# VHH binders against Mitochondrial amidoxime reducing component 2 (Mtarc2): the designs that were tried, part 2

Target 1, 303 residues: Mitochondrial amidoxime reducing component 2 (Mtarc2), of Mus musculus (Mouse) (q922q1)
Amino acid sequence: GTVAWRRTRPRRRRQLQQVGTVSKVWIYPIKSCKGVSVCETECTDMGLRCGKVRDRFWMVVKEDGHMVTARQEPRLVLVSITLENNYLTLEAPGMEQIVLPIKLPSSNKIHNCRLFGLDIKGRDCGDEVAQWFTNYLKTQAYRLVQFDTSMKGRTTKKLYPSESYLQNYEVAYPDCSPVHLISEASLVDLNTRLKKKVKMEYFRPNIVVSGCEAFEEDTWDELLIGDVEMKRVLSCPRCVLTTVDPDTGIIDRKEPLETLKSYRLCDPSVKSIYQSSPLFGMYFSVEKLGSLRVGDPVYRMVD

## First folded at step 14 (VHH)

Design dd3 (from cc3 with Y100R E106Y)
Fold by OpenDDE, look of step 20:
Structure dd3 (fold): chain B 303 residues (1-303), chain A 121 residues (1-121)
Amino acid sequence: as target 1 above (303 residues)
Amino acid sequence: EVQLVESGGGVVQPGGSLRLSCAASGFTFSDYALYWYRQAAGIERELIARINSGGSTDYVDSVKGRFTISRDNSENTMYLQMNSLRAEDTGLYYCAAGTRDWETGYYFQYWGQGTLVTVSS
């Protein structure tokens, strides 16, 4: 039997081109709550991780399991989070701080939750924090739930049933993808068009990149940052959430979204994906797990 | 009012061909991904073909090479050309138009009422 030595075509050494530098990294432990700036992060298949805390592995839900976001409760953006080794500390205006364990007892109830029409599980974080959110928001009864890796995430197939070409990944409570990236230059560009300037926190990215041109990130397909390899998934379609002021928790419902709509609409060929939503920022999946830091060069991988 | 109306269903012999049409109205047709589903008796509805706004197509393995999905944006109509039909292709065929509402985050589809395809000798 002639063992046909399949000559493994030498993997053409991918050329690296520096396109920028990581200027900021944010993790959002609780969906729609305030981000935590970090200097270093691990990039996992399901998103960013700092210690035991994972990006958007917590979310506020109604008692019936439906997700609550800053779209409905804009004051959620005012909830600040301090990361500790074993605990999260939550603070909000007019509230006493509450401390939550990162690791929950296995005896805590698992809820059937619904996020953007899709089902996903979440472990209850307990009555104390539930009451805390209820008292803070003052609109109805809420619960806090946590995703754990023993649960099944939302798959790309479910997230984008019409887009079979997308990478296969799973997410917990992020909207669309494991990693969200925006350049500083893009924000600067946007702000040249706005009467009231907005800061990056309006758009809630995980990674901010400096040193590139405005919207250059739209052209990035594969990135190497630190020892992490990422691949583009989709552009980030923007919604009314971008009109929530991260400092006041007030929702404008107009800016900067209307301005974005004026010049950042998608190509007609992809309207089935984005429709009338303006595009600002890029979604990435993690192809090679690793770590990245603020200050790391961002490389485009070119074949 | 959004409407999707299927047509072209009927009885055909094994090995035969059939062309289904779906006429759409009440929404911007060109902005939607289009789908054909089918439901056989006693079986859950299954996706069999899809075409995005850019014209990219995808098929379930059971129909690959036999069925062709297409769209005419000028006529607000999608088609399913079915060749080499088999008995297992018998079922109610539904057209759908879908998109994601990014304001709410929900993916939704408009559906037709279906057209019956029967493959029988």
Scores: ipSAE 0.032, ipTM 0.403, lowest interface PAE 4.0, mean pLDDT 91
Fold by ESMFold2, look of step 20:
Structure dd3 (fold): chain B 303 residues (1-303), chain A 121 residues (1-121)
Amino acid sequence: as target 1 above (303 residues)
Amino acid sequence: EVQLVESGGGVVQPGGSLRLSCAASGFTFSDYALYWYRQAAGIERELIARINSGGSTDYVDSVKGRFTISRDNSENTMYLQMNSLRAEDTGLYYCAAGTRDWETGYYFQYWGQGTLVTVSS
């Protein structure tokens, strides 16, 4: 669909500094549900896309349109998705699988949804999958909605009212940005501090980078990966959602979050942005669309 | 209790100056972005200036070069120096302090009660 674009300026001659290699690419079709590992992806202005499936273009909502995440319903992390031509196949513990079409009838109801205090539209995915989620979660009635690019997303101005001078972009149901990136080294460092080690899926990155030092990604402003150019938005602040075990759906509410708080708090000069939330990984917007794949070198672009 | 109290409003002729103050209490002042908004009669409240926790500032075009926002974290006070005032600057001026609660994802702001600035002949 139609999305407002930033005007591209003429490029100066740029130096490329290789900082690592793409080691993993994840797409999370349904917000809070299990990710799908892919070897290659298109990177659009709205995030990663593999075939007809887009990152966080589906969201579970309550009947009143308010979003539901793994903070409220931790078992959402156990819902797995299989990508099959024109269909999504969903599986979850104790459930028969369900299949839904990726392309929904245009006549399906469009809901007014609420996500992190912002309004956004979503097209109803039908009663069958709504009942499936309701039976799985058991706590109340739920529905599944889908975003499409003809709808208005959440803009930078609305996402970051205090930092609205940041580059312009829109997102569907991602928390804050089209792309989220973490290095393997940062996870390794975190795990040296934890009694119970955690895996990258706790943090739900789209792109994982190997071959750099821990937290080096904190310094990356503009990246080239494959054909794709990306620009830093902000560090990723972490909340209790990161304490949901992706294998069990059990929320700890303490670790790894408390350990992160011990050494990953922001500098006081930007505390108005991050407050007391620890920082782990980076958010990026997409400045030049293209494709990237596991094994691609990651370059930092330097003026 | 959170309080934001504006002061320094008044009546001034075009071309004149005023300095507004916003005294804050009930929260950790240095951790918040601070804002000045203004509202003319019948018009939606408009953001005019912003200062983040580190002191970086931003202004809407209509006030750039004429207004200066600043903060004194030791006194929990924000200021707006308004120079070269115009009739169009008349309105109720509000201070605000805002941040995002990353646990819920919601952005929120605390608001003052406003101080009236009248620019008239």
Scores: ipSAE 0.318, ipTM 0.685, lowest interface PAE 3.3, mean pLDDT 89

Design dd5 (from cc8 with Y106T)
Fold by ESMFold2, look of step 15:
Formats: C-alpha cells, structure tokens, sequence
Structure dd5 (fold): chain B 303 residues (1-303), chain A 121 residues (1-121)
C-alpha cells in the first residue's frame, strides 16, 4: 500500500506506492560467470552481499592485469559457483571442481588491474585457481583476483569525469552501479518479439520484480524494498554481451540485441546519454543500507 | 589535461542569431559524442542538442528548426548555430563530450565552463 510521509516541510507528504514484488535476487560473485539465486541479501553501498560473498568482487584477468569478460571468453558464463561458509566452489563443463577460500592470505600479490581504462587493484587468488581457469579457457594464461573494501574502487567521479549530477557511490568490478533491476514483465514482452526465447540471466540483473506492467521500471526513481532505499542512477544500455547464451556459452552477436534496438531506443531528449544503445532495465545506488528478500513488496516513493 | 572552451556568447535581440563554438583538447575528439546544454536561472542544466561521433544530430523540440549543431573533427571544434532567438533562450550554454564503453554500458562526460547568451531588447 500507500503510506503518507511527513517531511521537514510540513505542507508536503511522501507516499509509498506498491509497484510490485521481488521475485528473484541474484548475486554474481565472479564478473561474467554464472549468477547465484538467493532468497535474502544484504545491500551495501558497493552492492549486494550474501554472507561473505559480494556481487562482482572477483574478476578473471590476463597475466598483465587486463580484465576478461564473457564478450572475449563467452564460456565464462558456464562457470557455476556454490556459496559455502568461507569458501567458493567452482564448477564448469569438463572440469573437476575447485574450492577456494574467500579470505585470502595477506601475502598474496596485489595486482594493478585495468577495467575499461580505469586502474583498480585485485588480490591474487593463487596458482591453483589460475591454472583451473587457464585449463578451462585454453586461449592464454589467466588469473583470478579479488577486491576487498580496503582497496580503492571506481567512484562516480572516475566513471563520469566531467561535472556530474549523479549521486556519489563506488563500485568494485560491477559495470556502472551497485544494483541492477529488471521487471519480469519486461522480459515476457521481449520474448513475444523473439524467435527464440531468452532467459533473464542474459541480462544479469540483481533484482527481478513481478506484478508490474512491462517497462514500468523505466519510470521508477526512488524505491523502498525491505529495509533498503534505492535511487535511480541511469537506464541500463545494452551491448553485444547480452547475446551470450547462459546455457551454451555461445555469443550470437545479434539477438536479443537487434530486437531491443527496434523498440527500446531512448527518447530523443536524452539521446546524448544513451545514443543508439537500447535500454533494458535500470541501475540504482543504495541510499539506505539494509536487507531485502524474495517476496518483499517493492514501493515507489512519491511526493 | 582535458579542456572544453566555449565562446561566442553575448547579448542579442529577439529574432537574432549567434554562433557558439566549443574548442576541445586532451582527448581523441572524433571518438566522442558532443552535446550542448543550457541552464536558465534557477533550473537544472538541460540538454538541447547532440551530435554523435558519426555526425548524427538530434534536438529537443523547443530548439528544433532554429538551432543547428555541427562538428569539425579536423579543428577539434563543435558549433551551435542559433537562429530566431527568443527570450526563453537566455542562459548559460555548456558544451560536453561523452563516450560509451560498449562492454560495460558505462557513460561519462567532460564539461566546459559555459558561455552566457542573453536575449533582450
């Protein structure tokens, strides 16, 4: 429902309008690898966390520290992750499983990594997992690195180096913002336009919302979910990475991207921001930390 | 390091014309989308015109047909030709240059300091 809020200006009120229900929550511990569906999560200022496992705090890099994504190595999407107390268990087709500790020895090397032209640090996860990824991908030597909160992340100022109207936040290895959200209805609508249906996992959202109309999330600016308040950053522009099939690891390079381009281009008034990229889903920053759960009502906060 | 410098602002009568310039340095100009924003007193900056790296242009309705954005990649300069100026066009005009990372979907902009346009009799 709607709850009237009284602000410091007593002639105005804030109201809550329920717009849907959280239907899925995903965490993607390793950038480009398979996500983990969870029932409950903490929301930190740097993204979602389940226990000691944080969204996109691990990244596969080349030996020189440059990032590797599913665009370059599509089979990364097939690496599945099991969350256990203090450990991650990785599995992939044709591979023996490997177990690695979440807490790394302080003596492990800290790499200077490159993520889309920005410097960011990562602690080496050891030779065993490096060899594991190298054997799996076969194209060159790879390493796994882990971010921790004592390291400097990528800030709004670094991501948007000109004057910026965007609120301040910081991310480790996520693309742009701490939280990514899509409605289930938007996926259903997209699938009516495609020859082959696609899964939500193509788009890698953290939060999936049910009970709203298709693309209604395009209008959501401030949300309350569980204990968490979130504020809109930008719409999510889509690129060829969304054409990697999460079940096969095959990159199509055309669909669903070409279909999205046919009806999801931005309004001309904001074309300076998005240009020719189609929009699907929304980015949010976390304004009030807390927890949220599958089944929580999603409220839009209005004046 | 990166600089965007606007020029060409001034005082003009209603119905008059001005040509704004934005000189750029410190980045590969031809790779960037370019923008003009304006800011009237007491409101937030608003986008009015865009030109992408390939020369495709777009405008908000209030300036369409009156303003023309263009770029000269050999001179690292963007222009805004403003015709049929109205009192509501008064404000600070900012140029901006932005780019997209196709893999991450991230967007960022560099900004100029602004040039003042005043439309009055």
Amino acid sequence: as target 1 above (303 residues)
Amino acid sequence: EVQLVESGGGVVQPGGSLRLSCAASGFTFSDYALYWYRQAAGIERELIATINSGGRTDYVDSVKGRFTISRDNSENTMYLQMNSLRAEDTGLYYCAAGTYDWETGTYFQYWGQGTLVTVSS
Scores: ipSAE 0.000, ipTM 0.207, lowest interface PAE 11.5, mean pLDDT 85
Fold by OpenDDE, look of step 15:
Structure dd5 (fold): chain B 303 residues (1-303), chain A 121 residues (1-121)
Amino acid sequence: as target 1 above (303 residues)
Amino acid sequence: EVQLVESGGGVVQPGGSLRLSCAASGFTFSDYALYWYRQAAGIERELIATINSGGRTDYVDSVKGRFTISRDNSENTMYLQMNSLRAEDTGLYYCAAGTYDWETGTYFQYWGQGTLVTVSS
């Protein structure tokens, strides 16, 4: 069991201030594929969970184990997933649906994978789904792998070696953190600056919050949602993936990324982290496990 | 061309002090986190000190209170002030500068060639 060293902060009577409401929750079972909207989710130390399905615990890889994302294969965003009790159903344009078991046999091969320059394990999901992705993408041979909790995830120490002050957490195939949050108001603000409006799906958040001001989420350090306590980790640096149209799978490599760069660059004091990447959205770790629902109030915890 | 060049290494007696320098060129120095590593004979290279672009520092326990990492962005130079040196501090010291490529998601570092520090009576 990955002993998440929870810094037990002394339970000082924290005041709660409502800052918004949960308006949307998304889980992304397969990295870079379409999100699944859910009404309720469990928040675990490694991210969101709906039933037996965990956020970004599946990943498409090349045969050599290297991660494949919508950066390289934009059409991945068109793969839709239906959650069932024991199965995932995948659909994509021009493809027949394929059904995958959530639980894999222990005899399935474990691959050494490479994600963002770091090593991580993944259990092979079988030849059938591998062929499915290969046939869909039509560029090269691919495999689908699944992370399980018996494997070692990527730690903050490895993810952010220069930032020792960050919380200790572990993730499977998420980019940076267990939970990604964006406010509706921030999207509205961005869209006032764009010729072509974009929807929230461009940014692939787990939690969307309504009822706050634009970029107010940048100021949130500790949150209580439902019975879940979360702590801010970092801002979300945006890359070319944000320029993939979630409805068409077409990448334009410019908007909304260029617009974000014009007004959402980081403070110079943290350039070592974010460099020239614009900031949009917030990363959180889970300090207290629990569940949250759409419609739950979002509270800021203030000392 | 990216370059990191360490200097200031040498022989010093136990309890002595040294100041290492690392001169950088070929990249935006101020945007990088900076590191000092060392490698003793027969031992794996270890990270001993870090300073991020904002000036926040971190140290391995064995050098805390004795070593100080600093940076001068105007001169594109990082430093390691080493006080109260011990025999166990002997090794090849490397400077590194690191940043993220968010397009690929890869953290990468540039490295110097190293400077030798010998602590001996």
Scores: ipSAE 0.134, ipTM 0.546, lowest interface PAE 2.1, mean pLDDT 92

## First folded at step 15 (VHH)

Design ee5 (from dd5 with T106N)
Fold by OpenDDE, fold request of step 16:
Structure ee5 (fold): chain B 303 residues (1-303), chain A 121 residues (1-121)
Amino acid sequence: as target 1 above (303 residues)
Amino acid sequence: EVQLVESGGGVVQPGGSLRLSCAASGFTFSDYALYWYRQAAGIERELIATINSGGRTDYVDSVKGRFTISRDNSENTMYLQMNSLRAEDTGLYYCAAGTYDWETGNYFQYWGQGTLVTVSS
C-alpha cells in the first residue's frame, strides 16, 4: 500500500500590512456599566482579560434571571469600577462605595439566567451587592451574577443559527463576540454629521484604532495585534443603547442612532442578520491567544 | 398577519422525488433567513436546511447531496427539492422564516403548520 505522502503545501507566508495603531483598550467587567481603561490586556478565546477580571463576566439580572441592560436602566452606565488584585470597587452617584471580591465561594447559588432569549448560568455575588444595585436603581429587586469558566457559554451556533459559516466560539455575557473594535476616524466621520458631538464611550468598544480611514475597519478580515491573531465575525448592529449619554445616564432614543441609520445601513444580502439596524464597529473572534498593548501596531494579515 | 403555508407533501416510493413549497405573506420575505425542519414520529424536530438573505445554504449531513433549498423573493416562496428519498425521510416538514430584533436582542422565527411526507414501499 503506497502511503501517498500528502505534501503539506507550505503555509504561504502571510504578508503583514500595517493599517493602524491601538489607541485605547477598554474592559467592561459588568455588562452595561462603565468601562475600565487599561494599557495592556490579555486576549482569551472568550474575550479580554486584565489580571483576574474578564470583560463582561458580570451581569445585573432581575430576580427571575432575566438580563438587565442600559436599555432598560440607563443609569447603569454611571456605575464606575476600580480594579484591584482581588476586589472590584463599585461607585455610583448618591451611593456609598461597595467592595466585591473577584473570586466567589463555590457554595454561592447558581442562577439560571436568560440573555437575549438564550439560557446561561451565573453565580450569585451575594445579598449585599444585590441590595446595592436595588437601592441605586430604585425600580425593582436586582441581583448581580458572575460567569464561571466552568460553565457553558453561548455558542455561535445558538447566537447565529442562519450563519453556519462563522467561526466557532463561546461568549459569556457579551452581546455577540469576544472582541469589539472601532476606529477613531469612524467616530470623527459620524461627528461631522451630528449637531451634538458624541464620544467613543457611547459605543463601548474594547479596542480603539487610530491611523486609518473612516470605516476602513469594515474591510479587515484577519488582524495581528501584539501577539494576538483575530478574525472578523460580523459588523456591530447598533441599537437604542447608543443614545444613552455615558456622563449623565440620560437616554435620548434618537441620536446618534438616527444619523447612523441615514448612511450606515447594511447591504440587502445581509438583511437577515442586521435588518434596519445601522452598522458601526466590528466584531472579532480570537484565533491565537496572547497579549496586546496601547501603542501596538495593527496589522492586516493578507494571503 | 404573518402566514407561512406549506404544500407538496404526499406519499412516495423509496428513491422517488418530491418538491415542497412554502408560500409566505405578511412580512418582508427577502429580509429573512429561511428554514426547513422535519419531525419524525417519536423524534424531536430537527433543522435540515437553511438559506439566508444572501442565498447561502447549509444542510444537515443526512440530506446533503439529496435535498436543495431555494427561494424566490419575487413570489415570496421557498422550496425544498427532495431527491432519492428514503424511509427515514418520513415525517412532518415545517418551513420557517427568521431574523433578529436588535432592540430586544432576540432571534425570532415564524412557522408554518407543516406538510406530511411519507416514504413507503
Scores: ipSAE 0.787, ipTM 0.892, lowest interface PAE 0.6, mean pLDDT 94
Fold by ESMFold2, look of step 15:
Structure ee5 (fold): chain B 303 residues (1-303), chain A 121 residues (1-121)
Amino acid sequence: as target 1 above (303 residues)
Amino acid sequence: EVQLVESGGGVVQPGGSLRLSCAASGFTFSDYALYWYRQAAGIERELIATINSGGRTDYVDSVKGRFTISRDNSENTMYLQMNSLRAEDTGLYYCAAGTYDWETGNYFQYWGQGTLVTVSS
């Protein structure tokens, strides 16, 4: 008989194991448009922020509020964004540049939008930029909308009630989670299987990690990077959007997706989450806010 | 054609037990998460129990320890064993099956028609 050990284990008892180094940090202000590489970023519960510009707080919609992505309009990936504290400057092939204020008039219309099975609101960015995108894409009338943190965000937990153990978080226009992470080694491994090599930008990660083995990030549950603590949400399921070449705006529709399907399908026990989508990279929620930088060590936190 | 058909509802006294069944057809049952919802008069439909494709279960606090969700993939049937029933468990019980298609970005969920459970003295 032993009676002395009934004390509760403290929640802060964790060990750190360095698993790599942050090699790149990307922010994608407008969903499906070209990303901006940064050296340092603030990590909020709604994703990465650099100054007043936030990851995926802007998206292109049709007049009815439905999302438009590079799946429908691949040339969106060619829209370049310059981050200014109060303005975004957009450039695209064949277009004069346009400058947008980040702070919008409160009188601008708020659209009811739909994104990956969830409703979300967006404030209209005005007629000038709407016409700009319409002229660039040429297929129908488009508008640009902006999320505001006072609006209700989306949470993928509501899409998967059977996965109630997932962290409770909200996102603006990201597909699934505030932070997306992938290792350089996983890309190197994928490229050994492809006739035509692809770039990391096909996959649109926020954080790229070097110094680990291929697919090691599949095993990372809780991470410390700089001041930021992050917790695994889901593996990143991949769809045809990953076949859009970020330099040309041409959609292949097959590669690298078909190759990924040959070796990256999920275990049957989680088929209800992923179905037949291949898995490449990891989604994280933010547990402790802070900043992180290129060059920061990446630690796995374990009990 | 996708179908979910509930059965096993009825009238019971407080403290009693019922076993609900949900028979499914028209889709690959083992690939779906399955759910029980209930709807009491004047209240929105609430999720009470879940079971994913791998068999992991979860429950709302009000039914934990009293209700057990299970699935039999060989019979395409989900069950809800309800024990220690209370008056507040009275309502229409729905089964549901759901999945998300990441390739198309579409989310969908199938619903049964419901089976009535009445707990009264």
Scores: ipSAE 0.265, ipTM 0.682, lowest interface PAE 4.0, mean pLDDT 87
Fold by OpenDDE, look of step 15:
Structure ee5 (fold): chain B 303 residues (1-303), chain A 121 residues (1-121)
Amino acid sequence: as target 1 above (303 residues)
Amino acid sequence: EVQLVESGGGVVQPGGSLRLSCAASGFTFSDYALYWYRQAAGIERELIATINSGGRTDYVDSVKGRFTISRDNSENTMYLQMNSLRAEDTGLYYCAAGTYDWETGNYFQYWGQGTLVTVSS
């Protein structure tokens, strides 16, 4: 059991201020594949969970264990996932559907994988789904791996070695943090600056919040949603992945990323973290586990 | 060409002080987090001090209160002030500068060649 050292903050009577409402919740079972919209989710220390399916606990890898994302294979965003009680159904253009068990045999091989320069384990999902992805992408041989809680995740210390003040958490295959949040207003703001409008799916958030001002989420430190308490970790630095059209799988490599770079660059004091990457969205860790639903009020917790 | 060059190492008695310098060139120094590592004989290299681009510092417990990491962005130089030196502080000291490549998702560091610090009576 990963002892998440929960800093027991003294229970000072925190005041709650409503700052918005949950308008959407997405889980991304497979990293870089299409999200699944859900009405309710459990928030765990490692991210969102719907039933037995956890956010970004599956990942496509090369045969050597290296992570594959929509940066390299943009068509991954076209793989749709249907959640069932014990199975995932995958669909993609030109492919027959494939059904995968959520629970894998313990005898399945464990791979040494690498993502973002860090090592992590993944259990092989079998030859059938490997061949499916290989046939779909048609570039090279691929495997699908699954993370399980018996494995060691990537820790904050390893993810952010320069930022020791950050919360201690562990993640499987998410990029940076357990929870990713964006407001609708921020997207609206961005779209006022774009010739071609983009939808929220370009940015792949877990939680979308309505009823706040543009980029107000940048100011949120501690949130209460449902019975879940979250704490801000970092802003989300955006890369070329945001230029992949979620409907076509075509990568532009320019927009909306260039527009974001024009007005959403980080403060110089935090360049060691973000460099020249524009900021859009917020990363949160889960301080108190629980559940949240679409329609739940979002409260800022203030001392 | 990226370069990090350590200096200031030497022999010092227990309880003494040294100041290490690391001169950097070939990259935007102010945008990087800076690190001091050390490697004692037969031991793996360890991180001992960190300063991010905002000036926030962190130390390993063994050097807290004795060592101070600092940076001068105008001179592209980082420093390690070492006070109350102990025999166990003996080792090769490396400076490093690190940042994220978010396109690849990789954190990378540039390294110096190291400077030797010997604490002996």
Scores: ipSAE 0.404, ipTM 0.734, lowest interface PAE 1.2, mean pLDDT 93
Fold by OpenDDE, fold request of step 16:
Structure ee5 (fold): chain B 303 residues (1-303), chain A 121 residues (1-121)
Amino acid sequence: as target 1 above (303 residues)
Amino acid sequence: EVQLVESGGGVVQPGGSLRLSCAASGFTFSDYALYWYRQAAGIERELIATINSGGRTDYVDSVKGRFTISRDNSENTMYLQMNSLRAEDTGLYYCAAGTYDWETGNYFQYWGQGTLVTVSS
């Protein structure tokens, strides 16, 4: 019996097409707080990592475990974070700085938290930082929680029950996906339509790409950046959070969201996902772990 | 008021067919993903079929090739065609319509009251 060696068709070498360059990388250790600009980052299955600090692995919660974002507390965007080897330093207007250990004792309480209707765990960061946020926000009692990779993340199955074709990944406290990307050109386009110009910080991306056309990122399915491979998940539906001024913490509730709604609505075929939310930015999953840097070329991988 | 009303349930012999309908009102039907769930006695409710606003469908393995979910946006109605029914398909069948509220970030669903499907000899 001639074992017909099925010649494994040589995996067609994916062609790389440069579509841009990484111009900025942002990590947001605490959800809804100010981003930290970095020159390089690791991309993990759950998002960006700089040293021991992972993107959106901290979150402010109410005492009952419900997530608090800049939607409810716009002033959160004014909390700045300095990354150190073993500590985070938090600063905010009118507050004394507070230093937090990145590694928490295992004895710290684990909370049942709720993020966008889904349950997720978080380890308490202690009373000191809880009081700090409480004193800063002055609305109610808050806690700061940290996600641990030993905990179960929110799965795509739970995040997107109608979209079973999407990649399987888990996230801690990011809204939708491990990586958020926006092009500079898209921002420029938006700003041509606005009386008051907005900066990229309004949209809180992880990766900013230069050298492409406006909204070209909408067409990117698979990307290679550095040694990281990413795959498109969804467009980013924008909400009222985009109307929070990152410099003042004041929420406008109108711009740039209304302008975006005027020309960036989704196709009817995907309304079950986006509804009437305008689309600005792209969500990606990490298919191949690695590192990327500011200045790296962004390649589209095409078959 | 949002309403989902199921119909078409009943008793059928093994190998038989049923077509369930779910009539929706009170919301923009075309903008929602649609679901069929079922709940057998003593068992947790399970998702069995999904169709998004683009018409893409998904099924659990146990019903794949036998059940077909469909939608008629003009009539605000979703359907579940069930063929080759088995005893294990017996249960309460629920229709649901779901979408996102991105202001809150929540996925939410409207639910029907359920219709009973009994597959028995």
Scores: ipSAE 0.792, ipTM 0.895, lowest interface PAE 0.6, mean pLDDT 94

